# VHH binders against SET domain-containing protein 9 (SETD9): the designs that were tried, part 8

Target 1, 299 residues: SET domain-containing protein 9 (SETD9), of Homo sapiens (Human) (q8ne22)
Amino acid sequence: MPGRLLRGLWQRWRRYKYRFVPWIALNLSHNPRTLRYVPEESKDKVISDEDVLGTLLKVFQALFLNDFNKQSEILSMLPESVKSKYQDLLAVEHQGVKLLENRHQQQSTFKPEEILYKTLGFSVAQATSSLISAGKGVFVTKGLVPKGAVVSMYPGTVYQKYEPIFFQSIGNPFIFRCLDGVLIDGNDKGISKVVYRSCNGRDRLGPLKMSDSTWLTSEIHNPLAVGQYVNNCSNDRAANVCYQEFDVPAVFPIELKQYLPNIAYSYDKQSPLRCVVLVALRDINQGEELFSNYYTIVS

## First folded at step 1 (VHH)

Design d10 (framework vhh_6fv0_2)
Fold by ESMFold2-Fast, scan of step 1:
Parts: C-alpha cells; structure tokens; sequence
Structure d10 (fold): chain B 299 residues (1-299), chain A 121 residues (1-121)
C-alpha cells in the first residue's frame, strides 16, 4: 500500500541524492564539503582537455563522414568558410551522386555504434541494468575500453549557477552537478525533454543544428550520449568510470557541433558550452556494465 | 505515404512578387520543422529558409533576408514562402523539405518535386 509506494519514491530520491545534488540543496546545505570552492582551472581530471577534445573530434568527424551525402547537401547551403574545408570531398561527392540518381541507396552506411567501434575500438549502449531496481544501465557492447578512454557523454540542458531549475529537479535522477555549480539535466522525459527540444530549436545556423537531440529518441546519432543511464557504484559493484567536466573550446568545428548532446539554457554564447564525459578508470571488457563514482580522481 | 507538393512558381519581372505553397500529407505536419531550398541552373542546392514546428522561429539565407517571409498554416498542413522584390539571382527550382522533427542530422527525409521560379524582363 502507501508504505510500499513511499519506499519506492524514497529509493528513487536516495538514488538521485547520491548521484547528484540539486542546485537548491547546494545553496541550502550547511555541509562544508558540499560548499567547498574548487576553481575551474584546478578541477580534478583523469585525462587532459586535449585528450577529451581529440576523442570527440575523432568520433564526430567519423560520424560526419559516414553521413557525408546528407552533410554535403547542408554544406552546399552554408558559408564558404565551412564548405571550403571539404572542397575535395564535395567535388568527389557531386560526381558520385550522379551515379545514384538511377538507384536506391542508403546515404549512411553504418550504424552509429559501428562507427564508434571502428573509431575507438569499442561500442557502448543502454540496456536493462544488472542491479535490482535500477531500470537502465550502460554496457560495453563490443570491443575493449582502455583505461583513460572517453566512454560516454552526459547529455542534457546546461543550467548556469543560479539559473532556475526548480520543477525539472523534482524527482529527477538525471541532474548532474558540476564542481562550479553548473547543472546538466539529462532527463529524457517530461518538462526536461520539452526544455531541451525548445533550446535545440533556438540554437541553429540555418539548417545546421548546434546540438544533438537524438538522445531523446530511439534513433541515437551520437552513440556516446548515454551517460545519464550509468548507475552509481555500490559495495557489490566497483566504479569503472568517473565523471570529467569539459568546456567546448571556441576552435571547435561548427559543422560538428550537431553531435554535442548538450545545449545552454541561456542565450549567452560568450561562455563556453559545458559538457561532461565519462572516463574509464581501468580497461573495461565487452559485456561489462559501467558504474560511476561521485568523486573525480586527483591527477 | 508522406507527400510534399509545391506550387505557385512562375515567371515574374525583377522587383515582382510570388507566393509559393507546399501542401503536406501523410504525417503530423505540426511536429516537423520545414525548409525551403532552391537549385539554380549554374549552382548547387541552396538553403533559403527554415521554420519551426509552431512557426514561432524563422531563419533565412542572408541574401533573401527582408525580402522573403516563410510561414505555415498547421490547420491546413501548408507551408508558404512569400517572395518580394525578386532578383534575377533568385531564379531557381524551389523545393519544400521535411525535417524529422528531432535533432538528428537527417536534413530532410522527404522533399517535394519542386516549383520553378523564373525572373526575367
């Protein structure tokens, strides 16, 4: 009855509390450890920002090239500063397209998970967790994840410190708190889903999208965008990944931003976009479930 | 089953106006972002305009901004492009196209047969 329903809600809240601390709780907390100031330049990291950037560019470039027939149409409609990077490929594509006019052909040749495997040597995907009462989890579905690899990204709407997130935070186990107080709402349901889609529609350069929203659907284009489904470690399940914050640099290629599974709640484009990656703490074998700790490793 | 049918093209003099229409069928029209794209005889395919599923957000190619207005009537499942102050460089085959409605990079999963716009004195 009521006792059983209350225990279910308490288990959900307890899971949410141990995974993330809501912005409201951070400002009302009297615990010195949760109020501890950590400068952004001094935050704990397992791998360098250059390693994170290199991995994301490698994966996103491979996804872009796999879908080049569709991308080439978009590039042809965009400024020459973007189009010129792919001039040689566009010339070849125009000759190739003429041969396809008389035949049905799929424009993308590989599934996103196959591209991830070809690019990094492994694939990950969400599935039913091995934990009792944990709905979904994330598994290494193919290959080997080496220690220090970016294995996943935490998707969602990015809220700056002090931005309102009240109703979205209630009963939401998918809010990640960054060390500086920035929040990422990775919930794929309800008001959180509506907010992300609204922001995604706002931030465009003509037909080119500035963020990925396919993580909200069953047809995921960025196969890394499953980080919100990674479960917390426990006594019976040791952590094999940890969270690492990453700011998208100004140099990031505009045509690849469509694969970033994050978008800022505000219109301020002078601040870098915050992303969160999950980094392997050890080699992770095919078939293993990912488990996160709530602490970063000091380098 | 998804179909897009453009109409309203024709021959106009420089400085003239045309209103293009795109009749959509076979899907929930108000769930999708829609595009207008064009192809001129000596150029590749060019993006012209984008409109959100509700019509509250619109985007334009720089060269048409202030002259073209995209709109939609979700009750009639129809997309429009009002073209004013037409220039010779606007002469092209114009297509409407459907986005999947979510952010994948399936630019369009369907486009129409197009309608020809000719600008000549």
Amino acid sequence: as target 1 above (299 residues)
Amino acid sequence: QVQLQESGGGLVQPGGSLRLSCAASGFTFDDYWMYWVRQAPEKGLEWVSTISYSGSETYYKDSVKGRFTVSRDNAKNTLYLQMNSLKPEDAAQYYCARELGYSDFTYWDYRGQGTQVTVSS
Scores: ipSAE 0.000, ipTM 0.156, lowest interface PAE 18.2, mean pLDDT 75

Design g01 (framework vhh_vobarilizumab_d1)
Fold by ESMFold2-Fast, scan of step 1:
Structure g01 (fold): chain B 299 residues (1-299), chain A 118 residues (1-118)
Amino acid sequence: as target 1 above (299 residues)
Amino acid sequence: EVQLVESGGGLVQPGGSLRLSCAASGFTFSSYTMAWYRQAPGKGRELVAGITSGGSTSYADSVKGRFTISRDNAKNTLYLQMNSLRPEDTAVYYCAARYWSGLTYKYWGQGTLVTVSS
């Protein structure tokens, strides 16, 4: 009877949305990772929206061009304003057979982590945490992360404060809560995974995806999409990254949206897509694990 | 220190050709969208041609088919090949640079004068 249960929980949410969250009340396990909050000090952005956008576009553009042979097929279905950006590259595919063959034979694709290194000067990846009590963690695997750099993104399904999030909230340590009550469900398994894939399938323009779903697989295309595995700081592990909210602007290139590791739960095209980035609080050296500052308590 | 230095301007007869160059320094040239703007006496600045970091080009309708924008990332240089010049092309031509994510051109050259007259 999901309909009746959902209506009951929805009415509770509407009544108490400013006071408590019903799915928190349904979580019977005391887990400090079950709900992540943006700290009060994070109300002010640590870097500009322009810097966040610039970093994401630089990385996503490089990923797009690295896989251009495959992406050119998608471009043929997009408006002229988008195709015109890549006219020179598309023209090469319509040259003589010899040039087309040479292009295919000479095309080299880099691994996503290598693209990240080439564009930002560092790479990050998930691995077993340095904390004996923790599962996964995120490490700087190559290069140097400078203070103020975007080092990762928090992937997952975006829920507005009035939207139901029921069964996927139970025992889920990967729900991030924004200051305005927006939630991001970054769980890579179970019902959360099914929900994200369903929304990703809903929001397609033919073969063009409007969000990245590869963070749910072993073959990750956006190497930044590991933010949910970043562990909390502690007395013996100081925070070296912080969370920053970012709304995708209307001018964001449509062909690059496929690299955004977030998707709205509701099919509302009028609201900007909420993303969350992790920003370096200091220079972070190769081999270091990332640790974030965030609230894990229910208020 | 960021610098954009234009050269190649001068007096040319209608129907003639000129090649403008812009030497860039102080930033990672290959990561920037480059453009040529012009300003005729009594008019505002208008976009003539643009070229992205990836090499995609765009042109004002008034110059399509006559002007060609190009770049040499190894030399940090932007070019504008101007063919079939007309008196109405008379203007000061400016080189401008914009980072991929920027909404406006932040860096500008001092300009080079192009006069199309008999």
Scores: ipSAE 0.000, ipTM 0.151, lowest interface PAE 16.1, mean pLDDT 78

Design g02 (framework vhh_enristomig)
Fold by ESMFold2-Fast, scan of step 1:
Structure g02 (fold): chain B 299 residues (1-299), chain A 120 residues (1-120)
Amino acid sequence: as target 1 above (299 residues)
Amino acid sequence: EVQLLESGGGEVQPGGSLRLSCAASGFTFSSYYISWYRQAPGKQREWVSTIYSGGSTNYAESVKGRFTISRDNAKNTLYLQMSSLRAEDTAVYYCARGWTLRSPSYYDYWGQGTLVTVKP
């Protein structure tokens, strides 16, 4: 019952949110310092959509296989066309006690950061920034990031340009503004966290998750989902990554959607899910902090 | 449809060099990052090197400075130039392209492999 009541309240709230647009517009229009600028050279894609998609599929596939004992249960809920991709692994599970015992001895579940290293040749994680007063930052913790690699994703709830963002926009430094006006709310606290979890619950199909919510916790499943903690470049810290917008194809594998750290605020089948990746502008060595070229302009 | 065919493996003395090649077909080679992996007898498959669509490269620490990955998009061919070879480099070397939304399987597309033996 509580989940059905919450959906009813959310539908009512969705009808009322437009009543507060004038208040939000007045507050936002009188604060020019919230404008964020992307240099013209950064408007072009640094890498192909195929490189972005291939990177995400490789990492998510590896995460799925690393946790296959749990994931095999959700395969029972999916069409035969999805199950057939994993048919050999499912068949091996039924090949007798000796093979199951041998797999148990060999099968170790790796941490997500280790999977990232095994698939891309580097790992990244959030830590205390090298900048005084910046709080969190993102560092290369292992390996070397080559120029053009996808190093991170910007997690959060995706708002279309016509959708007002209510209390979440006030005092929130984790709102990413896309060039087309789409917003991503990557705040891991307060109302923003509740909204993301509500949307995740709305779209969930029983045990099958349609987005990653673990970036809201201390135990992150998608190790790329730390992009909101990447600090802006400054005179003392040159940019080494840039933001690149990416639309998830409609035919994205349903079993891997659980690793996408973004969810649409409103359900819209006609619009692809917007994601934002951070792409390396140069080779980045182990121990270096990531800095983006997405600037805040103060007039 | 997708095919990867490795060649260039063989026997070499410690400190020697070999150049591996991987001929690719059935996909738009220039749009994908491609990797080299290796597997020694009795060990798990390990990543060796990756080259991205834009030409940027990455290497495992064990091969850094000794191996060079490159690509020829006009010939749909991937290369691995190996120098200063050591006994621990003895393995079957595979080139691999990740699966895509149009792939019939979730596995990376792998070649048949090419054996490199560094004799002590």
Scores: ipSAE 0.028, ipTM 0.432, lowest interface PAE 8.0, mean pLDDT 78

Design g03 (framework vhh_podentamig1)
Fold by ESMFold2-Fast, scan of step 1:
Structure g03 (fold): chain B 299 residues (1-299), chain A 119 residues (1-119)
Amino acid sequence: as target 1 above (299 residues)
Amino acid sequence: EVQLVESGGGLVQPGRSLTLSCAASGFTFSNYAYGWYRQAPGKQRELVAAIYSGSTLYADSVKGRFTISRDNAKNSIYLQMNSLRPEDTALYYCAKSFYRGTWLPYDYWGQGTQVTVSS
């Protein structure tokens, strides 16, 4: 029947469509080609997934508790299994309402960079790069980064293999290519910014967001979400960090997902969310700029 | 002692061929990825070619002209350069991956070997 032919052609077109990565073709004529390594055997990691998870949970829990006055309202709308973890703090919060008469306690106790320092022993932030005319870079602003520490995260919209990525790919130096072909678009401007915000608004549990969008603003809530601004190493600047892929496990606390600076382009509850962290290759001192190894080549 | 020693550079005329060699010692050669970088005066170091297991990568400027290969039995990597152009003039460096079984990051740079393409 005609309906079967139309369905068959649509299914073929849909499969073909999702096998094409338009940005590869579009970039060949307009800018120097960006070459990215996708090796068959490159599954090795500098630190374990358990170490990455432990670090993220430690930082995100500290951020959650620092903002508890606002989070307690959101928490009251979540399942009892989540709410019960904070029962003692909620009881104190209820009694503490009478102390709001002076408005002094309505402000967050510490800025995000200070929370990072208190939890990991260091803080990082974007600033003008030490490289002349390079624009932004990322610096250790306080403390000591020990070898093997998660020092940053690469924020952005996550595209599965062969998902369409159009105009946001043209001349965009902030697209990170994972070993399995997954892409992360960390551009904080233009169409890329609109796409991330759209996905962030899509994926909510009532008042709770499932990803961090503040890396797109001047007021960053997750201070690790600056990885796209880390410059590549050069002859004058050795690499001191490297990229490592991380899949968010199903057991990740729902109330802490709001600090993850990544979101899937397509809605899929069965696939784990891909994240990328930057891991220290050596001890990094206060005042040093972060430099990653070459993950892309521009001829 | 980890050591990478480049050789095979020299002065050649445009259109000619040259083969660069990199000899490795002080570690288990077969466990690492390798690459060739080059640096011309006044420019940053750029990756020309890389090899890891069965996979190779080439800069657009050298695709179809350069071929990277490895010989695990001899602890060596090679860069076969055909149809050389004046813009290929640079100091060429050998590098290995810092981590076993990964392509990036590259570390343990050699001293380099000079390639000059001129009439």
Scores: ipSAE 0.000, ipTM 0.107, lowest interface PAE 19.8, mean pLDDT 75

Design g04 (framework vhh_7zox_3)
Fold by ESMFold2-Fast, scan of step 1:
Structure g04 (fold): chain B 299 residues (1-299), chain A 121 residues (1-121)
Amino acid sequence: as target 1 above (299 residues)
Amino acid sequence: DVQLVESGGGLVQPGGSLRLSCVASGFTFSRYWMGWVRQAPGKGLEWVSDITSGGSTGYADSVKGRFAISRDNAKNTLYLQMNRLKPEDTAVYYCARLPYSTGFQYKFDYAGQGTQVTVSS
């Protein structure tokens, strides 16, 4: 009994070293285990929560306005507290006015990658990794990434430490482990994909979705939602990004939550939604692949 | 044809007031957002103010509290009341038809020929 607090602190300290690991792999003893860890000297946050929030709001607002003809239909069915923010744009849509910009689709709608470039000065996308056996990787496709920029988000279903994650964790290299024991399952296939879609269908405010599910498809709406494909650094490939945990504040605009690529597994939770961003450790040039400072060790 | 004709510009001393008018024709004025944009000598276009078909208004930070935009749908006329004018307000002021709110996605499809406002001693 008197050792319970000390045990809790020891478990948290031990978890700090292993931020990216399928928990079930640690419980298996028949084969070598794969662990991903963060050095004890690593900083928990590279930029402020205000910088993360500001960046996400800039990008998501730009995506929302770029797609306003479709978003206005959703807004018209939402509460006045949300609808009133966009009353002027809704009035124009309700008049059925054919705008000059709308005569050519390219004038009024941009690809998500183009919105990201216009908003932050760069764009990123997944492609075949420069590493022969790594499969997918993430590249800077346009512009220049300055040190301290949010370059991507780690999508997936968020599991609290008390929530079961059994079959999804078997052979799944896309589980991110947070310092407090929260897990994010960013796998885009199998049971993980089904679970995310189920949770996304569960959490709705009328016609408004509370999370982005398009990262599971070929038509991605949030161009930042590629973080699970960022490869670990190695001796030949230095890290240029790091993971940073972020809790969505209560003040976050409800109509922009549809762009968050994370959803809670449990419907009945009081804690804020956990997200994870990747932050640039240096200036990154167009054409460069992203590499994280988490290492993979084989026991 | 869409026409926007501005008037009311002129020379005024710092701290003075001026009222701009814009008469619209060739479209159903009451259905469109309207606004004012300006161009100072040697500078690009700057959004000043807008007003929706319903009467809601927006202002650039540089003019907020000093300028007031209004419309008279029966007369197809847009107004800009400019108070406490500064030398920095010296510009050609253009009446513009706006397809939607300014903000991040600012656009206009028609503008008038402009009216000169000069704030000088």
Scores: ipSAE 0.000, ipTM 0.107, lowest interface PAE 16.8, mean pLDDT 76

Design g05 (framework vhh_6fv0_2)
Fold by ESMFold2-Fast, scan of step 1:
Structure g05 (fold): chain B 299 residues (1-299), chain A 122 residues (1-122)
Amino acid sequence: as target 1 above (299 residues)
Amino acid sequence: QVQLQESGGGLVQPGGSLRLSCAASGFTFSSYAMYWVRQAPEKGLEWVSTISWSGGSTYYKDSVKGRFTVSRDNAKNTLYLQMNSLKPEDAAQYYCATRLSYGWSPTQFDYRGQGTQVTVSS
């Protein structure tokens, strides 16, 4: 009997351990969805960290090459170890300017969604949700998403478990809670937007950005950075994606960091940058809306 | 243009092992998940295994879990299925398959090879 009561108190304490974020404490009292436990099966990674990293590098490399005329200017500021990876392409660009300087620009630059399609065999975008009560949703706009594919990323400012997140937490439905207590604020408006842009400016190296800020605009450069608009599953809409946490490795290419849609709130070089990806639970057809089986701390 | 060619099937006794291979060409193999499916005489097409584009994630039909292992070599555009502890109910024509974004039916595999026959008998 005493052990049962102690477990009840422990469960209650665990629900309120996020007191550093006042809206979470208030919502735990008034909104049952903030009290939802992540099912055991949803705690495990669906794909390997190597699969996540490989997918991100493949997409980001394709985006970088699609914009190479602009990126070649940024390469001039980077170490020789980075420039050497693109030395053949820099030589071809110089030769191309010399030999073809008077021809009209032909299909050399594609929209980010088209690069995603050419790279992974599908594209995704935000649109009005199929749910009556929801505003935005995320849809497969072209191609077929195979089971196990990375279909989107959850953008936003990354807060360590004890960092202050007071005013931006109030009425904000776009805060994702990681299992270790790390929070990601993916709100594209208000104070959250200002905070992300401030952190992006802090970490910038001249024209080289260390994170993607375009998810805050109408001109998105990383087409995966729409994860905050994926709606939770319901009795009427089965889950077809799940959230998976990913830490950016120290060896991540510096020239590709500009496509990461996440930034740390505090400058701490000892902690890896946390990202969150959404992974397909089944093959998802063109025209289908994405629904997650991993409940966020807000409804 | 897209070609899938299976090999490695044959006759094996119950409890035996076989390794199937699939050579892929005509598409960017490393960008797509690959599938093993099988069809026994007078039965429908049955999904057996899936492997992600990188090879890091694998999925199996419940009846083959722990006995079959799918793998891939993206440098060689080759898919493999290692089959151990084979049972009579595993006897079927085995196909490798893929889905590509060509506007085909999303409920069916876009491409399959001609298959390789697996026979399990004493």
Scores: ipSAE 0.000, ipTM 0.173, lowest interface PAE 16.7, mean pLDDT 77

Design g06 (framework vhh_h_nbbcii10_fgla)
Fold by ESMFold2-Fast, scan of step 1:
Structure g06 (fold): chain B 299 residues (1-299), chain A 128 residues (1-128)
Amino acid sequence: as target 1 above (299 residues)
Amino acid sequence: QVQLVESGGGLVQPGGSLRLSCAASGFTFSSYRSYALGWFRQAPGQGLEAVAAISSSGGYTYYADSVKGRFTISRDNSKNTLYLQMNSLRAEDTAVYYCAARPFYSGTWLSPSKYDYWGQGTLVTVSS
């Protein structure tokens, strides 16, 4: 009963906060860099959802196979339908035949950035931005990024519209706003980091991880998970990437979810997980910094 | 529109060798939209049988037990071509060989139902 009354008051408070209490809404704009928007005129997708899915599955599958000796232990707890995808690898590993015949391919564990290069023809990483006073930026470190390529993902905790994030938003320049009002908190520090790790622990199935948390560390497993460090375009730096929203489909392989750098704040299993990718607007050469065309809320 | 065209089939004597090629058009084996690829065969009066599959990077290969040690699958993404090198051919290798492509991983590597794009096939006959 107290929960019913509390929910009623909370629902009235939420309506009041967004419609009739502008001073409370201003806590999201005390720091103009707290929220980032994609202009409404940029809502059209540059590439298909099938192209995004295909790219993510290709990269994540290559990452999975790169450390298969460790991943094979996780497969032992998964259904036969998942194990059968890797039946030849499991049979060879058990017999040792693959180790003898393909040991240089199987035992040579590559760094995630090298796997990205081998699968997509380029690699990206965070580094000090070329912009004065902009801390981090993202650079093409190897290869060539072709127009239309998925170059990065925006990691972080996904908040549905109307979910409060006020404390996480204070001094936080890494909150991305989707067109439907969904927010992604990509901050790798403070309360944002604690919230992401808490949600990751909530959703894990024993040793099976349902999201990537390594983007919060110095040793990133998904090398695409650097999108929050991509800076805005300026008069001196034209945009070469754009943001594109992507919902993870039900068909997404469970063993590859560990590479998704996003997690829902709420425990709602009915809605698909929202992700955001960055897509190349032109060919981007090795050594170039990535710049996006989006606006930060200014008071 | 995606098309796969097989070539290199023909008549070969038992113990001989043959190299099949599969040329892709309408899509590329390019860096950011690559496909996992496979070879499948159908002998006269028999069902479709898996032969070999290769990952999008080329780093992993999978073979049916009947061809292990005799056949080698490879791909050249720069030429948009898949290959099957067939050595020590036997009469039971006589079949129509199909090239197939899939845009992402689902099910087993050697499951034909998981491949979305198929060639028209090339006949390989092993006999005197």
Scores: ipSAE 0.000, ipTM 0.138, lowest interface PAE 17.3, mean pLDDT 77

Design g07 (framework vhh_vobarilizumab_d1)
Fold by ESMFold2-Fast, scan of step 1:
Structure g07 (fold): chain B 299 residues (1-299), chain A 120 residues (1-120)
Amino acid sequence: as target 1 above (299 residues)
Amino acid sequence: EVQLVESGGGLVQPGGSLRLSCAASGFTFSTYWMAWYRQAPGKGRELVAGIYSGGRTSYADSVKGRFTISRDNAKNTLYLQMNSLRPEDTAVYYCAAHPLYTSGFWSDYWGQGTLVTVSS
């Protein structure tokens, strides 16, 4: 009967409906459900952890040297032995005369995609998929990919198996589910993008970035960081790559962490950083689209 | 176990040639930056030549045009072809393997050295 009382009850009811909508309780306190199943006959690892690490460090080192003029502040923080190695490696450039002429250029000597080609013998990039409904895909744009090569990395925020991932999981097709329940959120939009950038800012040590955030922009520094756009195999498209999980060693070159396209959601750094690479199952020719071997169990 | 074993050193007359070899084992040779260093009596160790995993090379000004560094990834072997040798090239020559990375995770590896003497 009193209008003011009824309005108060209606506003509380509206608040309660918003607050206690079923989605607010969805999976907040539960273990993440894994949707990935690897048959007993299938192996998660195609190549050794040493080969993964060697490939990543080789590419990251080449990217660091290519951008050497922009690394002066980071270089000033490194031991003399490390600085000397970078200076010696830079001196190896047989184009010394040309480099000296252009030493004051603010731009990289080569685009990241070209560095990848010069380092591994191939390059990859995202483009419109050959599948009409898939949107984006990843293609070998230059060179030849040999069987067993690391062709891509799955970027994103890493959630441990018991950490809540709620808002970011809604309508998000870019969540990779590891066999141990670890999740990687590779979505380049919305709340997922904000979370990654916040974690990147949290972990920064002065001029040293602890992860690559450029995969969230139009100017990608690590050209491998396109793995979330690789489409699943189908009846018409056989898998030519597979996912392989990799833990970054606790001892890792600090100056190269800026190229790792993954960051832990938790502030606790006791666990190793999980990365996921895509490894070639066969030789892949220039112009071919990448298709992943990804098995899922839906409960 | 990681090993770098140099061979091919010896006594040679000025203007002569020698080829040094370094046999590597116990690590993924093809991914490492390989180099030859030398140390003359009473002097510090200096970089002579380096070669990337992809085959790109670098030389000290004192040896440029006379020495050629090369690698055979299938045989895990590093080479240094030394031509037009001079008395000032007399030194112990060391094979070294450097990851393209800091020494904090992947160690630098060094051979025991091989003596090259250039004398008439």
Scores: ipSAE 0.000, ipTM 0.110, lowest interface PAE 19.3, mean pLDDT 77

Design g08 (framework vhh_7zox_3)
Fold by ESMFold2-Fast, scan of step 1:
Formats: C-alpha cells, sequence, structure tokens
Structure g08 (fold): chain B 299 residues (1-299), chain A 120 residues (1-120)
C-alpha cells in the first residue's frame, strides 16, 4: 500500500510539473484561455499505438490513392522499395484501363471527408459550436463513430520541452501540452500560422512534403486535422473523446508523411515526431458534437 | 502470387437470389478496397459494388437496394448478396482488388469470374 501511494504521488507531481510549468513561468496562469486542467482519473492511452498507427495508415493510404494522378509524379522521386508497393496501380494508370464507361467525368475524385467516411464509416468537420460562446466545434457529420475509434488529430507545430515559443504562446487558446512537456501549437492564425508554414517549407524534399499544411486553408486534405476546435467538456456537456499522445515510428511510409498535420519546430531532430489523436470514449452518433476531458486550453 | 477465387454463380429465375463468395490470398486483404465488377455478353466491364477497409460500401445505381456487399477480414473473404435478380444482371462476376477508389478509376483483379445467368 505505501509503495503504491508513493508511486502515485510521484506520478501526480511529475504530471503536474510537466503540464503547468510553462504557463506559470510565463505568467500565463492569469489568462483563463491558457490554463489546462488535468483530471485526477485521467489515462494517457485508451487504445494501443498499433491501433492508432493502423487507423492513420488506412486513412492516409486512401487519401494517397484518391489523389494518385498527382502522387504518381512524387513516386518517381522515391526509392524502388516504395514504388514497388504501387506497381499494379502505376501499370493500370499508364495503360488506361477503364473501370466504368462514364469515368470521363473529372469530378470523379472524392472529397477528403468522403474518403474518411468510406475508410472508417464516419466523417467529422468543424462548424459553429452548440455552446453559445465557444465559436467553433467539431461534429460527426456522417455515419457512426464506434468506441475506441480515432476521430481526429491535433494539428500544429511541435515544440520540445526546452524550445522557445515566444509571442505565439501569449493569449493562444490552441496550445496542447503533453505530459512530458512537449507543446503543440494548433493556432491557424497570426505568427503560429507563419511558423508552421516556414517549418513545412524547410522540411520539403523537392516535391515531397513531409507534413500537411492544408489544415491552415479552406481546402483541407486530411479531414482528421480539426482536433484543436474540439471543446472541453462541462457539467452540461459530457466528454465523448479523450486526447492520446502518439509518436510516429521510424517505419512510417515516407510517401504518407505529407498527411501528418504536425511538424517539429527544430531542424535536425533525432526524436520521433509527436502527434496527438482524439479517441472516442463511447459510440458517437451522426449530428453529435465532440467534447474532450480537460486536456486542452480550448474553451 | 495474388489469387481471388469466386464461387456461388449459377442459373436463377427472375426475382431469385444468389450469394457470391470470393476467397483472397497472396496479399493483406484488410488493407485494400474490394469490389465486384461484371461483364455482360458483348459488353465492357461494369462496376457493381465496392467495400472499404473499414466496411463502408458503394453501389451502382442499377443494383442499389437489391445487392449487398460484405467482407470478413478474419477469413479473407468477400461476399455479394444478390436479391430480386433481373435478366439484365446476367454477366460474369469478378472479384476485384483495388489500389484506387471505385467508380472513377481502374484496378487489377486475379479472379477467373463466376457466371450468373438470370433467365427462364
Amino acid sequence: as target 1 above (299 residues)
Amino acid sequence: DVQLVESGGGLVQPGGSLRLSCVASGFTFSNYYMGWVRQAPGKGLEWVSDISWGGSTGYADSVKGRFAISRDNAKNTLYLQMNRLKPEDTAVYYCAKHYSLPGWTQYDYAGQGTQVTVSS
């Protein structure tokens, strides 16, 4: 019993230290939009890293194939081990084999939210929140979200524990704070937007993008990249999703990195890229708004 | 290396039902869109139905409400339940593996097909 109490207190202290120290040090605790609340019963992971990876790969592969006429140009720049995965598709596109007589229509390419629906059985999108003063929220727009599903991703620039985050941290309600002190700046405006675009341009390998920047525009390519707009739960609105941290493994397909809505602030990183997903705590029906359990500063 | 083996075709009267099956091998079945394509005598290939990795389905307008596609990823098996069959449904039905999305693009398949004949 004493050993369990000591471990619990140590874990709570470490969790508190990593979640609050940047806000306290910068005197941001006086701004109610920059304070993150961490409930005592919080869990860090609800589903396995393998389940997160599997879901992201299925969605990103579907997005890649939907845009294959453009992606085939990028494949020419990639190693044979990558190109070999798409050999049959490259042969079919090159030979001009037609599936349907009426495929002459250029509007045959599906929208990203339709790809999400075809892949996972649901779609999500940002809209005006059901909360009077909250602004944006995220809704299930089509289908059914099953318990344990990855519903969304938290986009933005990833700052390591000791990296400077300067003026973009002041009054910014879209900074997610990880348990280890890593920060993700999901603000789609101002200096935060400029920083993300700068990092995205830095990390390009010719025509190959290493991260998704379209979440900053009206034409989003990764329909999951809306997590920063999910509102916190309250007494009137129960949580139906939770945040889960995920590190991108070294074996992640390079051609699919263009769909990751996160980028490291520092160049020449040795550590894996940190991402954050939102996972369903229950089945969520079409038309329902998503609410998270106190892991973000977004009100 | 890729194999698709269709079964369940046959001769049926108008208004009847058939269930087609396709056993897949040589690839990771759960990673691909799967579908059914048919070819009527003297005509080109026509897309019938598709199903995503997660089970989301699409159907050609000619078969909506009559046909149901399903998959069992644990058994590497694809199904097509065909109800209220019409003479116009007479075709060789092929199980298809996609790299692309159905209805707008192209795909490769390895199956030999199964004959469905709807007539008196």
Scores: ipSAE 0.000, ipTM 0.154, lowest interface PAE 16.5, mean pLDDT 75

